# Miniprotein binders against q9h3h3: the designs that were tried, part 246

Target 1, 235 residues: q9h3h3
Amino acid sequence: EDGFTAEHLAAEAMAADMDPWLVFDARTTPATELDAWLAKYPPSQVTRYGDPGSPNSEPVGWIAVYGQGYSPNSGDVQGLQAAWEALQTSGRPITPGTLRQLAITHHVLSGKWLMHLAPGFKLDHAWAGIARAVVEGQLQVAKVSPRAKEGGRQVICVYTDDFTDRLGVLEADSAIRAAGIKCLLTYKPDVYTYLGIYRANRWHLCPTLYESRFQLGGSARGSRVLDRANNVELT
Short names: E, the ipSAE of ESMFold2; O, the ipSAE of OpenDDE; V2, 0.75 times the mean of E and O plus 0.25 times the DockQ between their complexes.

## First folded at step 18 (miniprotein)

Design yH17 (at its last look DockQ between E and O 0.88; V2 from the best seeds 0.77)
Fold by ESMFold2-Fast, scan of step 18:
Structure yH17 (fold): chain B 235 residues (1-235), chain A 85 residues (1-85)
Amino acid sequence: as target 1 above (235 residues)
Amino acid sequence: SPYMIRWKIYMLLRFADLLLERAEELKKEGSDPEEAKELLEFVQYLLRMAIELAEKLGNEDLLKRAQELIDRAQKLLEKLRELES
């Protein structure tokens, strides 16, 4: 049940990654053009598979904003996958720590904060806030899913360079909260995707490393962040 | 990277096979044909991506595998359309 759902979601994410993206690239486009671009491509109106009545007639996988300092680095995925196969064959225990070490060794370090929102004004407003934070340099890269045929929840992904850098992960969380986001956030490293590890995997690994909950009026940083794997509160 | 293109094809074929198997199970169980049809349409979508990549890579074996799966999906989709007619 859970296993099929996780793999179906992974298939959808992979297809989206491979379809065309609508990108605002702050490395080549003046920041003054962002507001017009956001008005043209609100995520609640951009359709996943295209619709003549929407902003796009052809499929769109993701709507993304690249920060001025964006430099994509996926690391050595081939070396990572070879090492993972060797580890499985070796009979050595497969743990979060072992996977973390493989990711470090092969420089496959990126990860993302995820938030899920229903289509509508609140989604578009949240995305606009995140996009502005990226263009202003508080966040590095972000993307949001277009509207699915069924009109289900959409996801905003905010990337960080290194999932092992707790300070960097927490700084991204702070910037998301400063943009006015109050929903639950979960953080997933990209290394799990390259290894085909999803929810309900055979090794009982949780692909979610961190969780952020908005804290009403008490926290100086606006949120409580938990390290899910170690059950340690970071803030 | 040829390695990454090949990995993407393998993942697309793996997902398509799994989703196709689920659609076959839904039909066998007599479940709502609309859910199975939606899965099959998505399976065909994934396989068209796999075919495009396999052609770019020049890998005839992967191309043949993708084509065999898309044929299976199409036959099942036609059977489901018969049920609703």
Scores: ipSAE 0.818, ipTM 0.929, lowest interface PAE 0.5, mean pLDDT 90
Fold by ESMFold2, look of step 19:
Structure yH17 (fold): chain B 235 residues (1-235), chain A 85 residues (1-85)
Amino acid sequence: as target 1 above (235 residues)
Amino acid sequence: SPYMIRWKIYMLLRFADLLLERAEELKKEGSDPEEAKELLEFVQYLLRMAIELAEKLGNEDLLKRAQELIDRAQKLLEKLRELES
């Protein structure tokens, strides 16, 4: 959609990042408590700004599940941003390859699979499946947006630690599909967010690196995953 | 880190300025006042976050920029509320 819409959504995401989160942390909480936690905080009922009648009385930016292996590391974001400024003034071409190299050099390698779902049972069911996959160790960390407006779509983000590791990205896609998810998935490296690169940017960079489509009508269940940068199918 | 706090303030101000400009356009076009009001309320939310971070950092220039934007948003909100009376 247009550049205003993309930046408006980015602003909402940044505000959400800075508000409190509701977290199930498998590193410190027994897996047997997960089902009760999911029932207490369904993403279709947790409100973004703390409606007095909802499960939360205060703002919630994200609902998240951390797996046993989750070890947060944003990398050298300051060095990344400094190198980005230098690159822009250098006159050298700015391409997806130069972004990839900057991300590698500064270890800002995380990325995420995204899915957008309408509020309701389908969203809550999808989130529960993802949360179980995280606690069981098939995925490392995931989050879901709370309800902001009646009828508005919500997003589930499933993180991977290295967008250049195609096997790891495909393994995460497979785990998502094993949870029963059939909708379109898109994959976005975090480096674009840290550089403030959204749709309609002056370099015509596309922040979506991969797309995953569930295969229908065939005998095998699975995904068809497209590398958007090179227009090649990975699966 | 102080660098990351400063970066967050810059991004909050950039978003707030963009959204405030859109709200001003909506008012000039005679568009639905409720859409502009919702946008301005979110602008104020972003700017309160920016003010809090700027105070934490002790950065007077960023604080002044955030305060100027929140005042402009508040004045436009008040004008839109008067339209409903």
Scores: ipSAE 0.774, ipTM 0.922, lowest interface PAE 0.6, mean pLDDT 88
Fold by OpenDDE base, look of step 19:
Structure yH17 (fold): chain B 235 residues (1-235), chain A 85 residues (1-85)
Amino acid sequence: as target 1 above (235 residues)
Amino acid sequence: SPYMIRWKIYMLLRFADLLLERAEELKKEGSDPEEAKELLEFVQYLLRMAIELAEKLGNEDLLKRAQELIDRAQKLLEKLRELES
């Protein structure tokens, strides 16, 4: 993936973030209503721009589920960005460690597991599993992209509060696997997004920190999680 | 926050500029105009978002920049349509 492609995808993601969301908020909505909501807004049928015949008439950026413990806190993003600009101006080397420290210093620690699935029953089923896990408190928050006009893969994002907390990241992986998800997962911190660092960036920073592969019978957690930065298996 | 809104506007403008440049390149290369048109439509979409946010902030400079980019995108789109006719 070249730099242009990465930035284009980032632009699409940003546009989606800014468009209206379809949200099930477990803090205000009874869990008993989840099934009806899932049936009303299956991700494979919800369209990005509200196509005729879709469940949505208006553009939808994301379909999301908020757990009872969900608290939106992005940390000191302004401070982070200021520090990042200063760092670039200084000419000092920029490493993944540098970004990690910046993130910690400014408390911009959110990250997400990502899975890509083709539109259809499997996607809707996977999303339903994740949504239930969120409502049941096993996960805090998740979102799924609506169907694109071209019918490309849709992405489910499952968030964690702290990408530096390996245990928390692994626990989320376990919860995702417990929900029946068997596909490849990648974990990306949000700090890269806030700093405009995408794939094929000039600093050669990889925004993917972890990779999870499903494993039958081997791991108690049902997956192998690889630390991409250190090339070490965590499970 | 106003800061985050400004950041979003700047990023939208950045993306719009990048995609607009790509559309211009595609045109120069004689590529299928459809790809360039799709990019331009998305550019306009991003810029409309930027305008809405800029209006919310009351930032005339950002509004002006967004309008300039929209105008460029529209001109390019018109040129592409002329080439197809």
Scores: ipSAE 0.684, ipTM 0.900, lowest interface PAE 0.6, mean pLDDT 91
ESMFold2 (binder alone), look of step 19: mean pLDDT 85; pTM 0.833

Design yH18
Fold by ESMFold2-Fast, scan of step 18:
Structure yH18 (fold): chain B 235 residues (1-235), chain A 85 residues (1-85)
Amino acid sequence: as target 1 above (235 residues)
Amino acid sequence: SPYMIRWRIRMLLRFADLLLERAEELKKEGSDPEEAKELLEFVQYLLRMAIELAEKLGNEDLLKRAQELIDRAQKLLEKLRELES
């Protein structure tokens, strides 16, 4: 329907990516230092634009933990964006399949499981669990948003290398559940983020590919994963 | 790359323009002035990023466009703040 809200969310994401990040990098920092770092920078207290009364006096875009084996690969984002502009001016239909092909062609394959939580103890506890899983090697990399000026929900993003690798996406879900996370998870490919596909986008696309719901005692995986676009259960 | 920097500037300017239009609409309707002020503060934040990138790129046209949008945002924000105090 209305692209205005999607463009606002895209603007916020771009600004956050451009501002400084607080990073615990397990490639260079001993795992024994993680608990102190988490205590120093709880996401519920780190402010988006900085405040002398918070852990940060300057703007922070993201709080991130890099795993020991983390090797960033964004693909050809430049080529993706050029192709996206060409597609929009062509007048051809913009569909999930078209975006998937653009992503594959330009090797923009990463994606992320998203969880949204209100600021507070439960957010900080969930982030600590995810961060430990990253440092211990069960997950590759994760980020959490700082506390927004308006005080809305914060997001934890848990990344995988290839959104077309279903097994890898499902393995990440299992690791998240094993870390004690029970809330709703949705999976978004980074190509959608780079192209500004958020809720209420002008192409009426679902902004996520998969959803995961916790299942107490009913599944060996600990969750049910649904392919949202095709309405098919994967587990 | 220069392409990526130019693309980011163009996107920041596009976002700022759309949000600025929304803030002006809210002012004309006499709707929530606090919402309009928050949008304008964010617009100014985006435009400061665009200006920094345009200066680094050395693109005078993009820099001028960003300055035009900041001027419009500042004038609107000043009018809203004057009405409150």
Scores: ipSAE 0.621, ipTM 0.869, lowest interface PAE 1.5, mean pLDDT 88

Design yH19
Fold by ESMFold2-Fast, scan of step 18:
Structure yH19 (fold): chain B 235 residues (1-235), chain A 85 residues (1-85)
Amino acid sequence: as target 1 above (235 residues)
Amino acid sequence: SPYMIRWQIRMLLRFADLLLERAEELKKEGSDPEEAKELLEFVQYLLRMAIELAEKLGNEDLLKRAQELIDRAQKLLEKLRELES
């Protein structure tokens, strides 16, 4: 069924994470070098598996920008996975709430806003805006997928440190909107990725926690954010 | 972390096994061989990653499993290419 598609997408994501990344690291590189780096590595031209005619001859899993204050912490993934096995055999209900508690207990708190865009100028422009926001300190870290051989949409991921910090999640959304992004955004906590919670999961959980829709001409913050886990509007 | 490397190898092998089974199913159904070939090329990609990690870890059982799967994928891919000609 649809389970095969979810597993295939998970396999592709894992392979990308394990392949080399092209990184602009603002912790060690002056902000003045960003524009040249963006021009050298536009995501619509960087190829997933390498191509002599593209900016890269070797495989690239992700193109990333690290903010000046970025301090990576994946938490205790080993403890999380052990606790997940115990939970599945315990008979306790598997809900967004119980997964949140597992994540908190094991400090697996990071999450990301996701946006999907077709290859081209609009993708490159959106990525440039996000990258500048990261280097300027309005966002912490972001990455974008390279172009696959078969084509298709590419994804920009904008990370936050703590998916349970609603204010921080909403501030990241605001910064994305301020960068000129108008497409649909969805937010996924990394704990769901480590536990294999994708679309068509056997627990029937929504694979994302938040959804952000652009609001044209509104007097509000520029977007409407929905908490999908609790079915509550936040803005 | 040896734990994380072992977990990565096991996940790669699980994905490879699942996708390889799907490629076999597509061949039996008489589906477009291009879809099966694309899956098999990706399966081989995943298994090369698994082999590299298993060698670094020094785990002979995981290495043998990865090699068995990559050989199976290679044979199926060659057969699909042969049927086209």
Scores: ipSAE 0.722, ipTM 0.912, lowest interface PAE 0.7, mean pLDDT 87

Design yH2
Fold by ESMFold2-Fast, scan of step 18:
Structure yH2 (fold): chain B 235 residues (1-235), chain A 85 residues (1-85)
Amino acid sequence: as target 1 above (235 residues)
Amino acid sequence: SPFMIRWKIRMLLRFADLLLERAEELKKEGSDPEEAKELLEFVQYLLRMAIELAEKLGNEDLLKRAQELIDRAQKLLEKLRELES
């Protein structure tokens, strides 16, 4: 893995976060309008930088659905970044436990389940299922990337409030499965994102805490969840 | 938060500088002008965001840095386009 590719991906992610978002906000919009909104903005057709042939003429960074109870809480990201710089300068070991403690200290606790799907009907159908689960209150908030200029897979992100709350993370997985999602899911804490720690990092940290695989005829939860850090199945 | 706006500007400038350096390497190698052009277009995109934030923040030093980088990117992109056309 080369460092340039990781930095390029980080730059693209930052630009997407800063560009306009298409949002269905269930806190201010009646749930009855969701189906029309989903039909207007299918993620397989919404283009990242706008196109006359797409639903958008201007750039779109993300397509998102906010649940009725959604209350944004990024924590103290400023304090987290300051503490991270101090930690790197201190010479102290940089480990998953150290990052977890920084995240807890600064209340930067959110995390997300990720799924990657090719543009098309299956992506749009999966996003519609997730969006309905959010509006109905089974999930709190979710977003999906628009179609990239160069093509490739799109990502759906389903957020939870606290990555240290294992039960909450697993409950979100169950809700995703109940929405009909059968693809591989990976779970990442946002603290890694805020600190610029991706797959190819110099500390050799794995930013993925959990993997979820669909299990036909398995547990009542419909999935098999693996703790990536310890290589232990959580059932 | 002025701190977060300043942090975002610095990150955009860091990414733009890194990607611009890569585009300059590709031009020097004399290979893959299309990859260099795509990088430069994205660099300009990032720098336009940085300029808007720097203007909003009123930080002249960051604005000047962003303008220096966008000028470099624009000149290189123009040279690459001229070679193709």
Scores: ipSAE 0.708, ipTM 0.906, lowest interface PAE 0.8, mean pLDDT 88

Design yH20
Fold by ESMFold2-Fast, scan of step 18:
Structure yH20 (fold): chain B 235 residues (1-235), chain A 85 residues (1-85)
Amino acid sequence: as target 1 above (235 residues)
Amino acid sequence: SPYMIRWMIRMLLRFADLLLERAEELKKEGSDPEEAKELLEFVQYLLRMAIELAEKLGNEDLLKRAQELIDRAQKLLEKLRELES
């Protein structure tokens, strides 16, 4: 519980991004091949650093599904990093609003819904549901972490292209719920990931913008979404 | 781009340095050596990535820095293994 600092989480994320990914790319692969691919690479069995007893003998950073319309645009991450360094040395306050403005200025707009699940059937079932929603066009792109050596929870990330587009973020939440997902979801803009904003960050910022809780009956949306910064329910 | 490769190397080196300092603190505090060893194995993993990128880029200064850190991590890992025996 205290062995992971913000720096450790950022380092793990960077290493995972740099290692090879297992990708189902619906832009070039027929949707009919998805079920076989999911059976071959269940995230509870794919190992982070490779194991002859797992589906992979070599390291895997992420398992991902790209939708048919997926067009990657990470923005000007280089300019964002330079502006971030300048901001830190300027003495100006570092707030959610300041980070939002940096992200907008440098077009680093993507963000993601996060869900953390223990390795096992429930994780694999959740990932299969998300992957099918991506291939069917209800979601744009998603990825899931492979299994770490010691176990621990794995993360499914479901991306949207613009974290400032509240309606788009809420539409993604609806699609996740329609796929049968009932666990807690939190939404994080990629700018926070690039700048190393995790729990226990030195600026005491909340690392996520939104929280989604499954609602048992009654809501057309299937969930209750909270704006964490303002503590206001959106649904 | 060469700029992004240089930035990635510098970030890997910075993370490796910070996590290595944490491993040194855990050893000094007399904490469970398994946590420190796991951090050091990960530090070596990051530094191997940095070395590969620095070699590809042809940047001798970054390569030398990565090698200095990996040597420091290896020495600490050996000391922790000795204490377990």
Scores: ipSAE 0.728, ipTM 0.914, lowest interface PAE 0.8, mean pLDDT 87

Design yH21
Fold by ESMFold2-Fast, scan of step 18:
Structure yH21 (fold): chain B 235 residues (1-235), chain A 85 residues (1-85)
Amino acid sequence: as target 1 above (235 residues)
Amino acid sequence: SPYMIRWKIRLLLRFADLLLERAEELKKEGSDPEEAKELLEFVQYLLRMAIELAEKLGNEDLLKRAQELIDRAQKLLEKLRELES
């Protein structure tokens, strides 16, 4: 059941956000300590609910790296959620434009590039590259999921401040590629996440705004970015 | 914000109640008990989070509601374990 699936995913996301995070905060920790921290907490080995045989004995919701200039601003998430409930009870059509307007009105503007990788060396290597780019100032903030009990794919999230700022979104993609990442990337505004709108949702909305594919050749940064809403190539 | 903490507790309780109802449906359908057990373990996990927040907030009514739901989940888990025996 689609509604059940969406609410289960929302519950899991809420639990992860509320559980402790393992954080490397470049605002308070010297960059020289990053390599040791990455070696201590490889995401392929950190377990979601803790295990005496893993790097953590207690639950971990996320593994995160904060850049030196990182200044968190989630906007008015409470107001967004209240307005969303009102919209649903109003019977008005729920569209991408409606969600964009709610996000702007409540200043919930952040978004993220997502990459999904199986647990293992390639995940840990990709995360290390992203983490270094954050600490060096090419990206603002990133997080990676711990290993799930069932061993499914893990996700790396690389955040930008404003999903309506296309140039900023594209600059983040370039920095991800410069860090050596070659896998498929998809971009999702956080407004979809806060409202529990994932791949399968009852409104049949596509929460992905952009896709980035690695390409060798004419581009200095080696990526093709596609606007999913309009099916138009941007790079 | 006490409002945000109370809102989070209510949302956790709503998720727990929905997922608990789904686990009860799975048991009634005679589905593989492993799926229902995993779901109930997650329900109890959410409810322990709600209990911790309710204790910090000092809200006895929310605490009692969470305790009621965790008891229902525990009883269903015990029934599922009996079926596997």
Scores: ipSAE 0.536, ipTM 0.855, lowest interface PAE 1.6, mean pLDDT 87

Design yH22
Fold by ESMFold2-Fast, scan of step 18:
Structure yH22 (fold): chain B 235 residues (1-235), chain A 85 residues (1-85)
Amino acid sequence: as target 1 above (235 residues)
Amino acid sequence: SPYMIRWKIRQLLRFADLLLERAEELKKEGSDPEEAKELLEFVQYLLRMAIELAEKLGNEDLLKRAQELIDRAQKLLEKLRELES
């Protein structure tokens, strides 16, 4: 947005992924330690590049919570990249369906619900709710961006292991809503991230697959989910 | 894996090159010198990571490419600082 190209956004995301992460890993750390960890590292105060006055003196790319059952599986990203280059040179149409098939072939199936919040208590409260849901087993894994120098919005990412499993994606949305989250959510498959599909991409693809909006009364599950790729309502 | 590390270095270099081209366009047009400086600071950050990874991988060609790009970024930043006077 704001004049940034897809390449600008991809570069920032890659930089964050490669910098150190602050991780609460429920596979090796007792759940009873979570509240102290959340108090020590509130995302509104953890700075992207470190500051003596913040909880971190060194750069932090992400703040993450891993659930007890979390098993990282990025698939064959190497094969995905090779196939992507071949697809671009083939002249075949680049569509959501073509990318979905590429992702399935190379087992690059993970995806994430995204929410953007301004730095402050509401961000910290939302992150605490998500982190507790992960540790309690209602969600698999989540991460939140640290505070940028100019105080722009921060992002919370809540992952699911298979973006083609629509029921699983919807169950994650329900768990996020149950954690008290009321803001707009959008769902993006990681294959789009690996291939650099962001806003204003060259192929005019919608950068997200699903959108979730909170609804008071008139919604059976507390939210309304839209399939953006097919423009159909799921709830 | 060495392949994945090499791929990450290549992507860092590609993104740095694209951002550097954007900063060069902004300078040529005489528009938004603050955005150009912010892009160049980010380019330098990306290239430092590329250098670190290339050194760990022991790949001299990738290391030299990263050093070429950081030199371009430094020269452009010097030109922008001159125009701000």
Scores: ipSAE 0.011, ipTM 0.385, lowest interface PAE 9.5, mean pLDDT 83

